# Ledger of designs, part 74: VH-VL binders against NAD kinase (nadK)

Target 1, 268 residues: NAD kinase (nadK), of Syntrophomonas wolfei subsp. wolfei (q0aze0)
Amino acid sequence: MKIILVNNRFKENTEKKAQEIAGQLSALNVEVIIDNGLDEPYAGTVDFIMVLGGDGTMLRAARRYGQRAIPVLGVNMGTVGFLSNIEINELAEYLPLILREEYSLEARMMLEVAVFQQQSLLTRVFCLNELLLRSNSPRMLSFALEISGQKLEPYRGDGLIVSTTTGSTAYSLSAGGPIADPQLDAFIVTPVASHIINKRPLVVSPEREISLHLLEEREAIIGIDGQIKMDFGAENRVLIKRAPHPLLMVNLKAKPFFTSIDRSLQRQ

## First folded at step 19 (VH-VL)

Design VV17 (from SS4 with heavy chain N31K K54T)
Fold by ESMFold2, last read:
Structure VV17 (fold): chain C 268 residues (1-268), chain A 123 residues (1-123), chain B 107 residues (1-107)
Amino acid sequence: as target 1 above (268 residues)
Amino acid sequence: EVQLVESGGGLVKPGGSLRLSCAASGFTFSKAWMSWVRQAPGKGLEWVGRIKSTIDAGTKNYAAPVQGRFTISRDDSKNTLYLQMNSLKTEDTAVYYCTTVPKYDKFLAFDIWGQGTLVTVSS
Amino acid sequence: DVQMTQSPSSLSASVGDRVTITCRASQGISRYLSWYQQRPGKAPNLLIYKASNLESGVPSRFSGSGSGTDFTLTISTLQPEDFATYYCQQTYERPWTFGQGTKVEIK
């Protein structure tokens, strides 16, 4: 059995803990690959991914490995997030379930994001939470949204968020979008500071294709899961679809979503 | 409220076949992992096999003595678990119980049990 | 395979006695141990999971302890309805095996 341990190299306690856990797993004849974010994603076949840290570390793991249909377990290192299932001090006792595949999986929809310059594909990335289009200057954007070829009236404002249901509790929520049950598959399209008051958040079928482009020359940014940023201009367009594969999240403990969101939102 | 009811037991000759049923009620059967356990007369308990929920790929695992001869299946539309028993041997004589195996928190303890159904394999 | 050995195989005790049953695994099983009660002519029912956690609806006179290879079920104040055979089970590694049972007789 081969496992990737994903940690955050900028958090000293997680790096030491990752080495410690790797040693424990090696003693059980488990091959361990440590992914601290410094090197390229491991390209070989693996059976399981453990994410040591918070939701940000999980987002990176999902972006790197989510399309490979590998079970992913979130292990909390002290601050409870939306994407962790067990606590670090419980991991040793749960290892028999992991090693013998005695666990349940929950699928979480991901986005496939393709960015073009004129007619040429520049990049394709996958994300778990959201794509953000926003202004990179004091001036607002004027942009077009198309949903499966249906062109909506132009948008004006600071930008737009296209989120998964998992991402509904992230930036989309702050911008006025609804909280969605992550077991649902959908896009949530949330305007950011819209100058046009009739532009409401939209909940869109996961079978749809979403396209964005600017209608005026402006400096803009595309953000991916709040972790990747690229310049976006009038020569660009972006196409958003449901990713071919969901993130396969491992559940070892029951995690009631609705009580979790109630508690978590009170602390924001 | 929560209930498991086995049926289909009886007398069969060695080499014969028999199909056991377990009717479930009072919980969401389609999300449950299920197991069969048997108990030979006057003897202890023996795990027979486990089937995961359909959403967990319906994975099936069997104890060695029944591997290749017994097949566990489920029909979520009827809330029913099945055990198809082929090539029966006298050693298969037992009361057969169906059980639930919690997915979470209980380290796979068998928490809900049916009343059992007797299978006798004899000439 | 992990073998589970219970001790004693049977015992007799009076109402009100403290009863202790032990279960030993042939290898370490962490806390992947459960205890079941089977009354004569009846199906088993779960008493204890994760070695020490009491199942809902089970009387508080039942308790479990141990980890690794050695485990104990205790009945603090034996009652007439506790006449039964008790089984331990490991769920650390398939095949998930049971102990041979301990018959508790009440007089």
Scores: ipSAE 0.725, ipTM 0.883, lowest interface PAE 1.4, mean pLDDT 91
Fold by ESMFold2, look of step 19:
Structure VV17 (fold): chain C 268 residues (1-268), chain A 123 residues (1-123), chain B 107 residues (1-107)
Amino acid sequence: as target 1 above (268 residues)
Amino acid sequence: EVQLVESGGGLVKPGGSLRLSCAASGFTFSKAWMSWVRQAPGKGLEWVGRIKSTIDAGTKNYAAPVQGRFTISRDDSKNTLYLQMNSLKTEDTAVYYCTTVPKYDKFLAFDIWGQGTLVTVSS
Amino acid sequence: DVQMTQSPSSLSASVGDRVTITCRASQGISRYLSWYQQRPGKAPNLLIYKASNLESGVPSRFSGSGSGTDFTLTISTLQPEDFATYYCQQTYERPWTFGQGTKVEIK
């Protein structure tokens, strides 16, 4: 069996713990690849991904590996978020289930984001939580949103969030979007500081295609999961679709989403 | 009310076949992992096999004595678990129980049991 | 295969007695151990999971302890309805195996 251990190289306690766990797994004849973010994503085949850390580390793992249909387990190391399933001090007791594949999977929708300059593809990325379009100056943006070819009335404001249901508890929530059950597949489209009275958040079928572009020259950025940023201008557009593959999250413990909402949000 | 009800037991000759059914109610059957356990007369319990839920790829595992002869299947539209038993032997004589195997929190303990159905393999 | 050995094979006790049943695994199984009660003519029912966790609806006079290879089921104050055969089971690795059973008879 071959496992990727994903950690955050900027958190010293997670790096040491990742090495300790890798040693324990190697002693059980498990081949371990450590991904601390310094190198390119591991390209070879693996059976399982273990994420040591909080939601941010899981977001990076999802971007790197989420389209490869590999089971991913979130292991919490202190801060309880929305994307971990077990605590680090429980890991040893759960190893028999992991190694023998006695676990269940939960599919989480991801976004596919394609950014163009004129008609040329600049980049294609995948994300678990959201794409953010926002102003990069004191001036508001004027921008167009199209959903499956339907042009909505222009938006004017600080920006727009296109989120998965998993991302509904992230930036989308702070911008006034609804909390969504992560077991649903949907886009959540949340305006950021809209100056147009009737622009409310939209919940949109995952089968739709979403397109954004600016209607006038402005300095803007595209943010991906709050971790990647790209300049975005009048020459650009972005196309957003449901990604071909969901993130396959491992569940070893029941984690009731609704009874844990306040605790998880309070500790972020 | 959560319950499992087995049926389809009976008398069969060695080499014969029999199909057991387990009707489930009171829980979301399509998301459950299910197992068969048997108990020969006057003897203890013996695990027969397990099937995962369809969303977990429907993975099946069997104990060695029944491997290749027994097939576990499920019909989620009917909330029913099946055990197809072929090439039956006198050693297969037992009460057959249908059980659930929780996905979470119980380290695969068998928490819900049916009342069993008797299979007798005799000439 | 992991073999599970129970001790004693049978016992007789009076109502009110403290009863202890032991289960030994042929190799380490961590806490992947459960206990079941089977009354005569009835299906088994789960008493204890994860070696020591009481299943919902099971009377608090039942308790479990142990890890690794040695496990104990205790009935603190035996009641007439506790006449049954008790089985341990390991779920550490397939095939998932049961102990041979311990029959508890009320004097």
Scores: ipSAE 0.730, ipTM 0.883, lowest interface PAE 1.3, mean pLDDT 92
Fold by ESMFold2, fold request of step 20:
Structure VV17 (fold): chain C 268 residues (1-268), chain A 123 residues (1-123), chain B 107 residues (1-107)
Amino acid sequence: as target 1 above (268 residues)
Amino acid sequence: EVQLVESGGGLVKPGGSLRLSCAASGFTFSKAWMSWVRQAPGKGLEWVGRIKSTIDAGTKNYAAPVQGRFTISRDDSKNTLYLQMNSLKTEDTAVYYCTTVPKYDKFLAFDIWGQGTLVTVSS
Amino acid sequence: DVQMTQSPSSLSASVGDRVTITCRASQGISRYLSWYQQRPGKAPNLLIYKASNLESGVPSRFSGSGSGTDFTLTISTLQPEDFATYYCQQTYERPWTFGQGTKVEIK
């Protein structure tokens, strides 16, 4: 069996723990690849991914590996978030379930984000939480939103968030979007500081295609999961679709979303 | 109220077939992992097999004595678990129980049991 | 296969007695051990999971302990309804095997 251990190189605790866990797994004749974020994603075949850290480390793992249909387990190293399942001090006890594949999977919708300049594809990325379009100056944006070819009235404001249901508790929430059950597949479209007072968040079918472009020349950026930023101008457009594959999250412990929501939000 | 009710037991000759049913209520059957356990008269408990929920690929595993002769299946629309028993032998004589196997937190302990149905295999 | 051996196979005790039943695995099974009670003519029911956790609704006179290969079920003050056969089960690896049982009889 071959496992990727994903950690965050900027947190010394996770680097030391990743090495210790890799040693323990190697002693059990498990081949281990460590991904601390410095190198390109491991391209070879693997059976399982363990993410050592919080929701941010899981977001990076999802972007790197989420389209490869590999089971991913979140292992919490500190403050409880929305995307970890077990605590680090429980890992040894749960190894028999992992190694014998006695676990359940939960699918989490991801976004496919394609950014164009004119007609040319500049980049394609996948994300678990959200795409953010926002102003990069004191001036508001004017921008167009299309949903499956249907043009909505123009938006004016600081920007727009297109989120998954998993991302509903992230930036979308702060911008006034609803909390969504992560077992639903949907887009949540949340305006950011809209100048148009009647623009409400929208919940949109996952089969739709969402397109954004600026209506006036302005400095803007696209943010992905709060971790990737790129410049966005009047020459650009972005197309957002449901990604071909969901993130396959491993559940070993029940983590009741609704009973934990206040505690998890306080500790994000 | 969580309940499992087995049915379909009876007398059958060696080489015959029988299908057991387990009707489930009071929980979300479609998300549950289910197992069969048998107990020969006056003897202990023996695991027969397990089926995962359909969303977990419906994976089936069997104990060696029944592999190839027994088939576990489920109908989520009827909240019913089945055990198809073919090529029955006298050593298959037992009370058959259906059980749940929790996906989480209990390290696969069998937490909910039906009352059982008797299968007698004799000439 | 992991073999599970219970001791004793049978015992007699009086109401109010402390009863101890042991279960030994042929290899380490961590805490993947559960205990079941089967009253005469009835289906088994879960008492203990993860070696020491009481199932909901099980009286506190039942307790479990152990890890690795050696496990114990204790009934602190035996009651009339506790005469039954008790089984341990490992779920560390398939096939998921039971012990042969311990029959507790009232003297």
Scores: ipSAE 0.719, ipTM 0.878, lowest interface PAE 1.4, mean pLDDT 91

Design VV17 (from SS4 with heavy chain N31K K54T)
Fold by OpenDDE, fold request of step 20:
Structure VV17 (fold): chain C 268 residues (1-268), chain A 123 residues (1-123), chain B 107 residues (1-107)
Amino acid sequence: as target 1 above (268 residues)
Amino acid sequence: EVQLVESGGGLVKPGGSLRLSCAASGFTFSKAWMSWVRQAPGKGLEWVGRIKSTIDAGTKNYAAPVQGRFTISRDDSKNTLYLQMNSLKTEDTAVYYCTTVPKYDKFLAFDIWGQGTLVTVSS
Amino acid sequence: DVQMTQSPSSLSASVGDRVTITCRASQGISRYLSWYQQRPGKAPNLLIYKASNLESGVPSRFSGSGSGTDFTLTISTLQPEDFATYYCQQTYERPWTFGQGTKVEIK
């Protein structure tokens, strides 16, 4: 068996823990690769991914490996979040289930985000939470939102979030979006400070495509999962689709989403 | 009421085949991992095999004595678990139980059992 | 395969007695150990999971302890309905194996 341990190099405790766990796994004849984000993603075949840390680390892991259909386990290390299944102190007791492949999987829809300049593809990214389009100036953006070819009225505001249901408890939530059942596949389109008071978010079928482009010469930014940042201008367009493959999240422990959501939110 | 009810047991000659059924009720069967356990007359318990839920790819694993001869399957639309037994041997004679296998929290302990169905393999 | 050995194979006790059954694994199995009770002519019932967790509905007179290779099932005060055969099971690795059983008989 080969396992990738994903940690955050900027969090020393996760680095130390990764090394410790790697040693333990090696003693069990498990091959281990540590990915702290410094190097390119491991290109070889692996059987399992453990994410040591919080939601941010999971998001990075998803972007790096989510398209490869590898089971991904979130191991929380004292952070507040929604993407971990067990705590670090539980890992030892659950390890036999991992090694024996006695775990359940939950498929989480990811976004495929393609940014274009005219007809040229600049970049394509898969992400677990959301795409954010926001103004990079004190002025509101004016942009076009198209859903499956349907052109909505010009949008004015600070920005727009296109989120998965997984991402509904992330920035979309802060922007007033609905909390979505992570077992549901859908886009959530949440306005960020719309000029229209109480502009409502949209819940969109995962079968549709979402397109955004600016209607004015403004400085804007594309943000992905709060970690990737790109300049976005009038010559650019972004196309958002459901990713071809979902993230396969490992469930070792029962973690009721709705019974714990209030508790989790109170801790934030 | 949570319940598992086995059926299909009976007398069969060596080399014969038999299919057992396990009807589930009172819980969401489609999400449940299931197992078969057998008990020869006057003997202890022996694990036969396990099948995961369909959403977990329905992965099947078997004990060595039945590997290649027995097949576990499920029909979620009927809330039914099956055990197809081929090339039966006299040592396969046993009461066969179906069980649930919680995939969370209980480290795979079998928490729900049927009352069993008797399979007798004899010349 | 992991071998599970119970001790004793049988014992005689009276109502009110403290009964202790031991289960030994041929290798370390952490806490992947369950205990079952089987009354004559009935299906087994889960008593203890994760070596020491009491299954819902099981009387508190039952308790489990141990980790690694040595495990113990204890009945603090034996009741008439407790005369049965008890089995330990490991689910640490496949094939999942049971102990040979311990028959608790009335003295």
Scores: ipSAE 0.888, ipTM 0.951, lowest interface PAE 0.5, mean pLDDT 95
Fold by OpenDDE, fold request of step 20:
Structure VV17 (fold): chain C 268 residues (1-268), chain A 123 residues (1-123), chain B 107 residues (1-107)
Amino acid sequence: as target 1 above (268 residues)
Amino acid sequence: EVQLVESGGGLVKPGGSLRLSCAASGFTFSKAWMSWVRQAPGKGLEWVGRIKSTIDAGTKNYAAPVQGRFTISRDDSKNTLYLQMNSLKTEDTAVYYCTTVPKYDKFLAFDIWGQGTLVTVSS
Amino acid sequence: DVQMTQSPSSLSASVGDRVTITCRASQGISRYLSWYQQRPGKAPNLLIYKASNLESGVPSRFSGSGSGTDFTLTISTLQPEDFATYYCQQTYERPWTFGQGTKVEIK
């Protein structure tokens, strides 16, 4: 068995823990790779991904390795989130289940985000939560939204979020999007400060394709999972599809989603 | 009510075959990991094998004594677990129990058991 | 394979007695240890999981303790319905194995 540990490069405690865990796993004859902010994702094959940190670390790990369709376990290290399954202090006890492959998997839909310059592909990214198109100025954007070739009325507002159901509890939620069951595959299209005051979010079939482009010569930005930022202009187009592979999240413990969400919301 | 009901037990000759069934009710069978456990007359419990849920690829694992001879399968549409037993031996004589194997929180403890079905292998 | 050894193989006790059964694993199994009760002619029932967690519906007079290699099942005050055979099981690694059982009989 070969395991890659993905920790938070900005938190030293996660790095130290990764080293410790690596030593423990090595002692059990498990090959371990540590991704502590590698410039490039580890190119070799791995059998299991262990994420040490919070939701942000999971999102990064998903973008880096999610396309490989290998099990991903979130191990929480002192943060509040929705993407970790066990706590760091529980890892030792649950390790036998991991090593013996006595765990359940939950498939989470990911986005395939392709950004084009006219017809040329600039970049393609897989992400777990959302794609954000937003203005880079205090002025509203005017942009076109197309769903499966259907052109909607021009959108005017600060921006737009296209999220997975997993991402429904992230920025989409703050923008007024619905809370979605993560076991459901769907796009959630949530307006960000729409010119239309009561513009409703859309729940879109994962079989659809969503495209966005600006209708004005203005500068905007594309945000992915709140971590990747890129400039977006009038000559650019973004195409959003369901990723060909879901993220395979490891479930070692039962996590009641709706009660957890309810509790979390009450704390805010 | 949560219930497992085994059936299909009986008398067979050595080298024969038999298929056991376990009908599940009262819980979401399709999500459950299942196991077979047997108990020879007057003896202790022996794990036979385990099958994961279909969503977990239906992975199967067996105890060495039955490996290659027994096959566990499931039909989620019928809420039924099966144990296909081939090349039966006299030492396979036992009451066979089907059990659930919780995949969360109980470290794989068998929390639900059927009443068992007797398999007798004799000349 | 992990061998599970129970002690004693049998014991005689009276109603109201405190009964302790031990289970030893041939290697460390953390808390991957469960206890079962089997009444005569009946299927086993789960009593304790994760070495010390009481299964829902099981009377509080049952308790489990231990980790690693040595485990104990305790019945604080034996009741008439507790006369049965008890088994420990490890699920730390396959094959999952049971102890040979402990028969609790009426004195």
Scores: ipSAE 0.889, ipTM 0.952, lowest interface PAE 0.5, mean pLDDT 95
Fold by OpenDDE, last read:
Structure VV17 (fold): chain C 268 residues (1-268), chain A 123 residues (1-123), chain B 107 residues (1-107)
Amino acid sequence: as target 1 above (268 residues)
Amino acid sequence: EVQLVESGGGLVKPGGSLRLSCAASGFTFSKAWMSWVRQAPGKGLEWVGRIKSTIDAGTKNYAAPVQGRFTISRDDSKNTLYLQMNSLKTEDTAVYYCTTVPKYDKFLAFDIWGQGTLVTVSS
Amino acid sequence: DVQMTQSPSSLSASVGDRVTITCRASQGISRYLSWYQQRPGKAPNLLIYKASNLESGVPSRFSGSGSGTDFTLTISTLQPEDFATYYCQQTYERPWTFGQGTKVEIK
């Protein structure tokens, strides 16, 4: 068995813990690769991914490995979030279930985000939470939203979020988006400070495609999961689709999503 | 109420075949991991095999004594678990129980059991 | 395979007695240990999971303890309905195995 431990090099405690866990797993004849984000994703074949930290680390892991259909376990290390299944102090007891493959999987839809310059592809990324288009100045943006070839009225505001249901409890929530059942696959399109007061968010079928482009020469930014940033201008287009592969999240114990929402949100 | 009801047991000759059924009610069967356990007359309990839910690939695992002879399957549309027993031996004589195997929080303890069905293999 | 050994194989007790049954694993199984009760002519019922957690609906007179290789089931005050055979089970690794059972009989 080969396992990737994903941690955050900027969190020293996760680095230390990753080394410790790697030693423990090695003693059990498990091959371990540690990914702290410094190097490129490991390209070799692996059987399991363990994420040590919080939601941010999970998002990075998802972007790096989510397309490979590998089970991914979130192990919380003292943070508040929605993407971890067990606590770090529980890992030792749950390890037999992992090694014996006695765990359940939950498929979470991811976004495929393609950014173009005219007709040329600049970059393609997969992400678990959201794509954000926002102004890079105090001025509002004017941009076009198209859903499955249907051109909506131009948006005017600070920006727009296209989120998965998983991402509904992330930035979309702060922008006034709905809390979505993570068992549901859908796009959530949430306006960011629209010039239209109380502009309602859209819930869109995962079978549709969403495209965005600016209607004027303005400086904008595309953000992915709050971690990737790139400049976006009038010559650029972004196309958002459901990723061809979902993230396979490992469930070792029950996580009552709705009964824990208030508690989790109060702690943030 | 959660309930498991086994059926299909009976008398069969060595080398024969038999198919057991387990009807589930009172819970979401399609999401449940299931197991078969048998108990020879006057003896202890013996794990036979386990099948995961369809969403978890329906992975099957068997005990060595029945490997290659027994097959576990499920029909989620009928809320039914099956045990196909081929090449039966006298030592397969037992009461066969179907059980749930909670995939969360109980470390795979068998929390729900049927009443069992008797399989007798005799010449 | 992990072997589970219960002690004793049988015991006689009276109503009101404190009863203790032990289970030993041939190797460390952490807390992947469950206890079952089987009354005569009936199917087994889960009593304890994760070595010490009481299953819902089970009377509080039942308790489990232990971790690693040595485990104990305790009935604090034996009741008439508690005369039965008790089994421990490990689910640490396949094949999942049971102890040979402990029969609790009326003295």
Scores: ipSAE 0.886, ipTM 0.951, lowest interface PAE 0.5, mean pLDDT 95

